# VH-VL binders against q0aze0, part 9

Target 1, 268 residues: q0aze0
Amino acid sequence: MKIILVNNRFKENTEKKAQEIAGQLSALNVEVIIDNGLDEPYAGTVDFIMVLGGDGTMLRAARRYGQRAIPVLGVNMGTVGFLSNIEINELAEYLPLILREEYSLEARMMLEVAVFQQQSLLTRVFCLNELLLRSNSPRMLSFALEISGQKLEPYRGDGLIVSTTTGSTAYSLSAGGPIADPQLDAFIVTPVASHIINKRPLVVSPEREISLHLLEEREAIIGIDGQIKMDFGAENRVLIKRAPHPLLMVNLKAKPFFTSIDRSLQRQ

## First folded at step 7 (VH-VL; framework fv_patritumab)

Design B15
Fold by ESMFold2-Fast, scan of step 7:
Structure B15 (fold): chain C 268 residues (1-268), chain A 121 residues (1-121), chain B 113 residues (1-113)
Amino acid sequence: as target 1 above (268 residues)
Amino acid sequence: QVQLQQWGAGLLKPSETLSLTCAVYGGSFSGYYWSWIRQPPGKGLEWIGEIDHSGSTNYNPSLKSRVTISVETSKNQFSLKLSSVTAADTAVYYCAREGFLEWSPYGMDVWGRGTLVTVSS
Amino acid sequence: DIEMTQSPDSLAVSLGERATINCRSSQSVLYSSNNKNYLAWYQQNPGQPPKLLIYWASTRESGVPDRFSGSGSGTDFTLTISSLQAEDVAVYYCQQYYSTPRTFGQGTKVEIK
């Protein structure tokens, strides 16, 4: 068995804990690859990915490895998030189940985001939560939204979010989007401070293709999962569609999604 | 390790349709753009167009009215059709993959052997 | 379309000497978000398909000898062969992949003096 441990080297004690866990796994004849985010993703075959950290570390792991159809377990190191399944102090209890492959998997859809210069592909990335188009200045954007070739009336405002159902509790929520059951497959399209009063969030089929481009030359950016930033100008177009593979998240214990989000919202 | 094998008719008469096929072995067909490029005898390289796994195409505007690139995903193959050929279409035709690394394209990293197409009356 | 212009059209260099080929694009091929120039160099021997030598203007493809190097940014690019060997006699092409259509320079023929 070969396992990747994904951690954030810059968080205090996560490096030390990753080393301890790697030692424990090696003692059980498990080969361990440590990914701290500084090097290229491991290119070889692996059986399991263990993410040590919060939701941010899970989002990075999903972008690096989510398209490989490998089980991914979130292990929380501090505050319980939406993407972790167990706490670090529970790992020893669940490790025998992991090694015997005795767990269930939950498939979470991902976005494929492609940025074009006119018709030419400049970059293609994958993400678990969302793409954000936003102004990089106080100036309002004017932009076009197309859904599967259907051209909507122009948008005017600070931007737009295209989110997975997993991302419904992230930036889309802050912008007024709905809370979605993460077991549903759908895109959620949420305007950011739209000047057009009747522009509502849209919930659309994950088979749809969503296209965005600017109608005026403005300084804008595309944000991916709140972690990657790309320049976006009037000569650019972005195409968003469902990624070929979902992220396969490991379930070792049940989490009551709706109760958890309800408590979180009351304590914001 | 990834290898492109191409085939098709090499001798054509004016007004006929050129048909070439390229098969991909040893790697994933998805995630890449697959191109056709031609080279007339003693001249430089001209890009004809590209296609991805989903069938999305881009064509050279100078050839767009005559060119069709299609994909057969189940066989990992893509094909070029160029209609209404003339002597000016005499060239070696190559299929190629545009490489992709660090979320970005990086140039044509794998090429087919080339097929000489001669258009003569 | 982005026009690619190479200079010179042909170059004769003695074995062991430095060969320099220039390429200019009619507009910038630098993608500011990742700071990469979408510019490649190819080597073509008679009867063979082109072979990728350099990508992102300065990154050497695996298996390519270190005597080959690329430099430049934006619109002006250079391919250098530091010490020409007999197997380097070929036609060299620059190519942009920033926009469609993909465009190539006219080619530079490198010969031994």
Scores: ipSAE 0.636, ipTM 0.840, lowest interface PAE 1.7, mean pLDDT 90

Design B2
Fold by ESMFold2-Fast, scan of step 7:
Structure B2 (fold): chain C 268 residues (1-268), chain A 121 residues (1-121), chain B 113 residues (1-113)
Amino acid sequence: as target 1 above (268 residues)
Amino acid sequence: QVQLQQWGAGLLKPSETLSLTCAVYGGSFSGYYWSWIRQPPGKGLEWIGEIYHSGSTNYNPSLKSRVTISVETSKNQFSLKLSSVTAADTAVYYCAREGFLEWSPYGMDVWGRGTLVTVSS
Amino acid sequence: DIEMTQSPDSLAVSLGERATINCRSSQSVLYSSNNKNYLAWYQQNPGQPPKLLIYWASTRESGVPDRFSGSGSGTDFTLTISSLQAEDVAVYYCQQYYSTPYTFGQGTKVEIK
């Protein structure tokens, strides 16, 4: 058995804890690769991915490894999160189940995001939560949205979010999007501070292709899960579609989505 | 190791349609753009167009009215058709894979052997 | 369209000497978001297809000898062969893959003096 431990070197105690866990796993004859975010993603075949940290670390792991169809377990390191399944102090209890492969998997859709210069592919990335198109200045954007070849009336405002259902509780929620059951597969298209009256969030089939381009030259950026920023100009086009593979999240204990989100919406 | 094998009719008369096929062996067909490039005898390289495994195409504007590239995903093949040929279309035609590493393309890393196409009356 | 211009058209150098080929693009091929130049260099031996030597302007393809190096950014690029060998007699092409249509330089023929 080969496991990747994903951690954030710059978070409190995570490097120390990762080394402890790697030692425990090695004692059980498990090969461990540590991914602290500084190196390239591990290129070899692995059986399991264990993410030590908060939601941000999970988003990075999903981007790096989510398309490999390998089980991914989120282990919380003290920060309240939506993407973790167990707490770090529970790991010893659940480790025998992990090693015997006695767990269920929850599939979470991901986005495939491709940015083009004219028709030339510049970059293609995957993400779990959302793509954000936003102005990189106080000036609003004018941009075109196409859904499966259907050209909508131009948008004018601060930007647009294209979200998965998992991402419905992230930035899309802050911009006025709906809360979606993560077991549904859908894109949620949420305008950011639209200046065109009655531009509403859209809930769209995940079989659709979504295309965006600017209608005038502006300084804009594409944000991916709040972790990657890409320049976006009038000569660029972005294409968004369902990624080929969902993220396979390990479920070792029940974590009811609706009660969890309800508590989080109370904020504190 | 990925290999590209190409074939098609090498002798054409003016006004006919050029048809070439490229087959991919030893690696994944999916996830890559596949290109056609030509080279007239003694001259430089000209990009004709590309196709993604989904069937999405981009063509050189100078050839767009005459060129069609298609895929047969079940056979790991892609094909070039160029209509209304003239003597100016005489060239060696290459198929190639566009390399992709990390999140970025990096150029044409695998090439077919080339097919000489002669257009003569 | 982005035009690619190489200089010189032909170059004759002695075995073991340095060969330098320049390539200029009419527009920048640097993608600022990842800081990569979308520029490749190819070697073409007589009767053979082109072979990728350098990508992202300065990254050497696997299996390519270390005497080959690429440099430059934005619009001005250079391919250097530090010590010419007999097997390096070929035509060299630069190519941009930043924007469609993809375009090649006119080629530089390298010959032994």
Scores: ipSAE 0.567, ipTM 0.816, lowest interface PAE 2.5, mean pLDDT 90

Design B3
Fold by ESMFold2-Fast, scan of step 7:
Structure B3 (fold): chain C 268 residues (1-268), chain A 121 residues (1-121), chain B 113 residues (1-113)
Amino acid sequence: as target 1 above (268 residues)
Amino acid sequence: QVQLQQWGAGLLKPSETLSLTCAVYGGSFSGYYWSWIRQPPGKGLEWIGEIYHSGSTNYNPSLKSRVTISVETSKNQFSLKLSSVTAADTAVYYCAREGFLEWSPYGMDVWGRGTLVTVSS
Amino acid sequence: DIEMTQSPDSLAVSLGERATINCRSSQSVLYSSNNKNYLAWYQQNPGQPPKLLIYWASTRESGVPDRFSGSGSGTDFTLTISSLQAEDVAVYYCQQYYSTPFTFGQGTKVEIK
């Protein structure tokens, strides 16, 4: 068995704990690859991915490895998040189940985001939560939204979010989007501070293709999972669709989504 | 290793339609853009167009009214049709893969052997 | 369209000597978000398809000898062959893949002096 340990090297406790866990796994004759986020993703074949950290570390792991159809386990260190399944102090209890492959998998849809310079592909990236189009200046954007060839009336505002259902509790929620069951496959399209008051969040089929482009020359940014920023100008177009493979999240312990989000909001 | 095999009629008369096919062996067809490039005898390279495995196309504007590129995903093939040919279309035609690494394209990394197409009357 | 211009059109160099080919794009081919220049160099031997040598302006393709190197950013690019070998006699093309239509330089023929 070969396992990738993904951690955040800028957290001293997570780096030291990753080395300790790697030592324990090696003693059990498991090959371990440590991914601290500095180097390129490991190119070889692996059997399992263990993410040590919070939701941010899981989002990075999903972008790097989510399309390989490999089981990914989130192990929380500190504050409980939505993407981890077990706590670090529970790992020893569950490790035998991991090594015997005694767990279930939950598929989470991902976005495929392709940015073009006119018609030329500049980059194609995958993400678990969302794409955010926003202004890079105090000025509002005017932009066009097209869904599967259907052109909507122009948008004017601070931006737009195209989210997975997993991302419904991230930036989309802050912008007024709905809370979605992460077991559903759907795109959630949420306006950010729209100047036109009749613009509403849309929930659309995951089979749809969504495209965005600016209607006037402005400085804008595309954000991916709140972690990656890409320049976006009037000659650019972005195409968003369902990624070829979902992220396969490991379930070792029941983690009830609706109870967790309800408690987080502290209101009903 | 990935290999491109191409075939099609090499001799055409003016006004006919050029038809070439390229098949992908030894690697994934999905996830890549596939291009056609031509080279007239003794001259440089001209990009004709590209197609994504899903069927989305981009064409060189100079040829757009005459060019159609299509995919046959079940066979790992893509094809070029160029209508209303003239002597100016005489060239070696290459199929190629647009390489992709670290979320970014990097140029044409795998090429077919080329098919000489002669338009004469 | 982005125009690609190479210089010189032809170059004669003795075996073991340095060969330098320049390529200029009419517009920047640098994608600032990833800091990559969408510029490739190809080698074409007589009767063969082009072979990718260099991508992202300076990254060598796997299997390409280390005597080949690429440099430059934005609009001005250079391909260098540090010590010309007999098998390097070929036509060399630069290509931008920043914007469609993709465009190639006119080619530089490298010959032994």
Scores: ipSAE 0.505, ipTM 0.781, lowest interface PAE 3.0, mean pLDDT 90

Design B4
Fold by ESMFold2-Fast, scan of step 7:
Structure B4 (fold): chain C 268 residues (1-268), chain A 121 residues (1-121), chain B 113 residues (1-113)
Amino acid sequence: as target 1 above (268 residues)
Amino acid sequence: QVQLQQWGAGLLKPSETLSLTCAVYGGSFSGYYWSWIRQPPGKGLEWIGEIYHSGSTNYNPSLKSRVTISVETSKNQFSLKLSSVTAADTAVYYCAREGFLEWSPYGMDVWGRGTLVTVSS
Amino acid sequence: DIEMTQSPDSLAVSLGERATINCRSSQSVLYSSNNKNYLAWYQQNPGQPPKLLIYWASTRESGVPDRFSGSGSGTDFTLTISSLQAEDVAVYYCQQYYSTPLTFGQGTKVEIK
């Protein structure tokens, strides 16, 4: 058995804890690879991925490994979030279940985001939450949105979010999008400060393809999961599709999604 | 360890259709663009086109009216058809993988051995 | 289309001497978001397919000797062989993969004096 431990080197105590857990797993004849985020993703085959940290660390793990159809467990290190399943102080209790593969898996859709220069692929990334198109200047953007070959009326505003259902509680929520059950598969398309009053969030089939391009020479940014930034200009086009594989999230404990989001909203 | 094996008819008469196939072994077919490149005897390299495992294609505009690239994902194969050939299409034809690392392409890292195609009357 | 122009067309260099090949693109191939130049260099020996030497203008492919180096940014690129060896006699091609159609330079033949 080979396990990847994903942690954030710069987060409080996660490096020390990763080393401790790696030692425990090695004592059980488990081969451990540590991913601190600074090196290339591990290229070999692995059986399980354990993410030590908050939602940000899980988003990085999902981009690096989510398309490999490998079970991914989020282990919370004290940061409140939505993507972890167990707490670090519970790991010892659940480790035998992990090693015996006695758990269920929840599939979470991901986005495939491809940025082109004309027709040439510049980059393709996968993400769990969302793509954000936004202006990089005080001026609003004018841009074209096309959904499965259907060209919508031009958008004018600060930007647009294309989100998974998992991402419905992230930036899409802040921009006025709906809260979606993460067990549903759908794209949520949420305008950011639209100039046109009747531009509403759209919920569309995950089988659709979404493309975006600028209608005017403007400085814009494509943001991925709030962690990756890419310059986006008038010669660029972005294509957004459902990723080939969902993230397979390990479920060792019942997930209180609705009570968690309800509690979060009460505090705002 | 990734290897490309290519095959197809090497001798054609003017007006016929060239058909070549490339098979991928020892690595993932999914997640990459797969290209066809040709090289006339004693001349340089010309990109013909590319295909993604989903079937999405891009073609060299100079050849677009005559070229079709297709994929057979279940067999890890992709194929080139070039219609209405002339003597100018005589070349060694290569299939290649476009390398992809940390979400960015980086050039053609794996090449087939090449197939000599001769068009003569 | 982005046109790739190499210079010189042919180059004769003594064993152990430095060989320099230039490549110019008609448009910038630098992607500002990742600060990578979408420019590759290939070596082709007679009767063989091209072999990738350098990608992103300056990154050596695995297994390529350290005497090969790439430099440049935007539109002007250089492949350098610091100390030419007999096995380096080949034709060298630059290629951009920034924009379709993907395009190659016309090639530079490197020979021993």
Scores: ipSAE 0.058, ipTM 0.628, lowest interface PAE 6.3, mean pLDDT 88

Design B43
Fold by ESMFold2-Fast, scan of step 7:
Structure B43 (fold): chain C 268 residues (1-268), chain A 121 residues (1-121), chain B 113 residues (1-113)
Amino acid sequence: as target 1 above (268 residues)
Amino acid sequence: QVQLQQWGAGLLKPSETLSLTCAVYGGSFSGYYWSWIRQPPGKGLEWIGEIYHSGSTNYNPSLKSRVTISVETSKNQFSLKLSSVTAADTAVYYCAREGFYEWSPYGMDVWGRGTLVTVSS
Amino acid sequence: DIEMTQSPDSLAVSLGERATINCRSSQSVLYSSNNKNYLAWYQQNPGQPPKLLIYWASTRESGVPDRFSGSGSGTDFTLTISSLQAEDVAVYYCQQYYSTPRTFGQGTKVEIK
């Protein structure tokens, strides 16, 4: 058995725990590859991915490995969040189940985002939560939104979010989008501070292709999962589709999504 | 590991149509742009155009009126047609893959061996 | 279109000596979002297709000897061969892949003195 152990080396207690867990797994005849996010993703075949940290670390792991159809387990290191399944102090209890492959999997859709420069593919990334198009200046954007070739009336405002259902509780929620069951497959298209009063969030089929381009030259940014920023100008076009593979999340312990989100909303 | 095999007619008369095919072996055809590049004798490299496995194409504007690149995804092949050839089209023609890693292209990492095309009366 | 210009057109270098080739693009090929320059260098030996040496301006392709290095950013780039060997006699091309059409420099012929 070969396991990738993903951590965030900039949180030093996480690095120490990663080394301890790697040693423990090696003692059980498990080959461990440590991914601290700084080097290239491990290119070989692996059986399991264990993510040590909070939601941010899981989002990075999803971008690096989510398209390989490998089980991914989130292990919380004390930061509250929605993408981990067990706490670090529970790992010893659940480790025998991991090694015997006694767990269920939950599929979470991902986005494929392709940015073009004059019809040249400039970059393509995958993400678990969302793409955010936003202005990088005080001036509002004017942009075109197409859904499967259907051209909508132009948007004017600060931007737009295209989210997965998993991302419905991230930036889309802050912009007025609905809360979606993460087990559903759908795009949620949420305007950000629209100048046009009747622009509403849209929930569309994950088989749709969504494209965006600016109608006038502005300084804009595309954000991916709140972690990657890409410059976006009038010569650029972005194409958003459902990624070929969902992220396969490991369930060792029932995590009550609806009661957790309900409690979070009442406190905020 | 990935290799490109190319073939097609090497001798043409002026006004004929050049037709070359490139087949991809040993790796994924999907997810990459596949290009045609030519080199006249004693001269540099000229990019002709590219195609994605979906059939989306980009062409060099200087050749656009005469060039068509097509894909046969079931056979992992892509082809070049260049119409109305003249002596100026005499060149070695290469097919190539533009490499792509994670979220960035990184240049032409795999090349076919080249096909010499001579246009003469 | 992005125009690529190399200098010199040819150079003769003694075995073991340094060879330097310059490449200039008519506009920036730096993708600021990932801080990568979309510029590659190729080596072409007589009778063979070009071989990728360097990509993202400074990253060596697998199997390329460490005597080859790339540097520069934005519009000005350099390929350096720190200690020329006999098998390095070839024509070298720079290429941008920031936009279409893809464009190459005119080439630099490297010869033994």
Scores: ipSAE 0.358, ipTM 0.715, lowest interface PAE 3.9, mean pLDDT 89

Design B44
Fold by ESMFold2-Fast, scan of step 7:
Structure B44 (fold): chain C 268 residues (1-268), chain A 121 residues (1-121), chain B 113 residues (1-113)
Amino acid sequence: as target 1 above (268 residues)
Amino acid sequence: QVQLQQWGAGLLKPSETLSLTCAVYGGSFSGYYWSWIRQPPGKGLEWIGEIYHSGSTNYNPSLKSRVTISVETSKNQFSLKLSSVTAADTAVYYCAREGFFEWSPYGMDVWGRGTLVTVSS
Amino acid sequence: DIEMTQSPDSLAVSLGERATINCRSSQSVLYSSNNKNYLAWYQQNPGQPPKLLIYWASTRESGVPDRFSGSGSGTDFTLTISSLQAEDVAVYYCQQYYSTPRTFGQGTKVEIK
């Protein structure tokens, strides 16, 4: 059995804990690869991915490994989040179940984001939460949205979010989007500070292709999961569709999504 | 270990249509752009165009009016048609895959062996 | 279209000596968002298809000897063979994949002095 341990290098306690866990797994004859985010993703075949940290570390792991159809377990390191399943102090209790493959999997859709320049593919990335198109200057954007070849009336405002249902509680929520059941597969398209008051969030089939491009020369960026930033100009086009594989999240214990989000909103 | 096998007519008369096919073995057909490149005898390389497994195409503007690239996903094949050929179209024609790694393209990493096409009376 | 220009057209180098080939693009092929130059180098032996040697301007393809290296950014690029061997006699091409159409340099023929 080969396991990747994903941790956040910028959190010293997670790096120390990753080394400790790697030692424990090696003693059980499990091969361990540590991914602290500095090097390229491990290219070999692995059986399991264990993510040590908060939601941000889980988002990075999803982008790096989510398309490989490998079980991914979020292990919380004390920060409350939505993407972890167990706490670090519970790991010893659940480790025998992990090694015996006695767990269930929850599939979470991901976005495939492709950025083009004059019809040339510049980059294709995957993400778990959302793509954000926003202005990088005080000027509002004017941009075109196409859904499966259907051209909508132009948008004017600060930007647009295209989110998964998992991402419905992230930036889309802050921009006025709905809270979505993460077991539902859908794109959520949420305007950011639209000048046109009747532009509402859209809930769109995940089988649709969403295309965006600027209608005016403006400084804009594409943001991915709040972690990656890409320049976006009038010569660029972005194509968003459902990723080929969902992220396979490991469930070792039940997580009450709706009560958790309700509590979070009451605390603000 | 991906291999490209290509075939098609090697001798054409002026005004005829060139037709070449490339088949992909030993690897995934989906997720890549597949290209045609040609090389006249003793000269350099010229990109003709590319196709994605979905059927989306990009063509060299200098050839666009004469070129069609198509895909047959069920057979892991893509094909080139070049109409109204002249002696200037005499070349070795290659099919190739544009590599893709860590979310970025990285050049033509797999090539077919080439097909010599001669256009003569 | 992005035009690619190589220099020199031909190069004669003694065995064990350094060979350098230059490539210039008419506009930048650097993608600022990932800081990668969309520039590749190919080696073509007589009667064979081109073989990918270097990509992203400086990353060596698997199986390519470490005497081959690429450098440069934006519009000016160099392929270096640190110690020429007999099997390195070939024509070398640079190529941009930043924009369509994909374009190649005219080629540089490397031969033994």
Scores: ipSAE 0.491, ipTM 0.778, lowest interface PAE 2.8, mean pLDDT 90

Design B45
Fold by ESMFold2-Fast, scan of step 7:
Structure B45 (fold): chain C 268 residues (1-268), chain A 121 residues (1-121), chain B 113 residues (1-113)
Amino acid sequence: as target 1 above (268 residues)
Amino acid sequence: QVQLQQWGAGLLKPSETLSLTCAVYGGSFSGYYWSWIRQPPGKGLEWIGEIYHSGSTNYNPSLKSRVTISVETSKNQFSLKLSSVTAADTAVYYCAREGFSEWSPYGMDVWGRGTLVTVSS
Amino acid sequence: DIEMTQSPDSLAVSLGERATINCRSSQSVLYSSNNKNYLAWYQQNPGQPPKLLIYWASTRESGVPDRFSGSGSGTDFTLTISSLQAEDVAVYYCQQYYSTPRTFGQGTKVEIK
């Protein structure tokens, strides 16, 4: 068995705990690859991915490995969040189940985001939460939104969010989007400070293709899961669609989504 | 480990249509651009075009009026048709995958073995 | 179209000596958002398909010996073979993948002196 341990090198406790866990797993004849985010993703075959950290570390793991149809377990390291399943002090209890492959999987849809210049693919990323198109200057953007070839009236404002249902509680929520059950597959399209009256969030089929391009030369940025930033100009087009594979999240214990979000919203 | 197997016509007469097929084994067909590249005898490499599993294509402008690349996703295959061939189309034709890592393409990392196509009267 | 020009067209090098091949693109192939140069180097032996050696201008493909290295950025690129071995006798091509159509250099034939 081969396991990838994903951690954040810049968190001292997480790096030391990753080494400790790697030693424990090696003693059980498990091959361990440590991914601290600095190198390219491990290219070989693996059986399981264990993510040590908070939601940010899980988002990075989902982008790097989510399309490989490998079980991914979030292990919380003391931060609150929505994407981890067990706490670090529970790992020893659940390790036998992991090694015997005795757990359930939750499929979470992901976005495929492709940026083109003319007809050439410049970059393609997968993400678990959202794409954010935003202005990088005080000037509002003017941009076109197409949904499966249907051209909507132009948008004017600070930007737009295209989110998964998992991402409904992230940036989309702060911009006025709905909270969605992450077991549903849908895109949530939420405008950011639209200057056009009555632009509302849209909930659309995950089989839709969404494209965006600027109608005027402006300084704009595309953000992915709050972690990747890409320059976006009038010569660029972005295409957003459902990723080929969902993230397969390991469920070792019940994590009640609705009570968690309810508690979080009461404490805004 | 990903391998490409290609096949098709070896000898054509001027004005005929070249037809080649490439099959993908041992890995994912989806998520990659698949290309056709040719090499005339004693000359360099010329990119013909590419296709994504969705059927989206890009073609070399010099060949666009004559070239069609199509995909059969259920069979993990893609095919090249080049119409109205002349002696100038005599070449070894390769299929290839453009590699992709995380968020960036990185060149043609897997190649078919090549098919020699001769156009002669 | 981005035009790729290699120099020299042919190069004769003694075994164990350094071989250097240059490639120039007519337009920058640096993608600013990820700071990667969309440039690859290939090796082609007679009767074989090309083999990817280097991508993103300087990243060595898995299984490629460390005597092969790539350098450069924007429009000027170099492939270096630090100590030529007999098996390195081949034609080498640079290629850009920043724009469609994808374009290759004309090739550099490396042979033993």
Scores: ipSAE 0.350, ipTM 0.697, lowest interface PAE 3.7, mean pLDDT 89

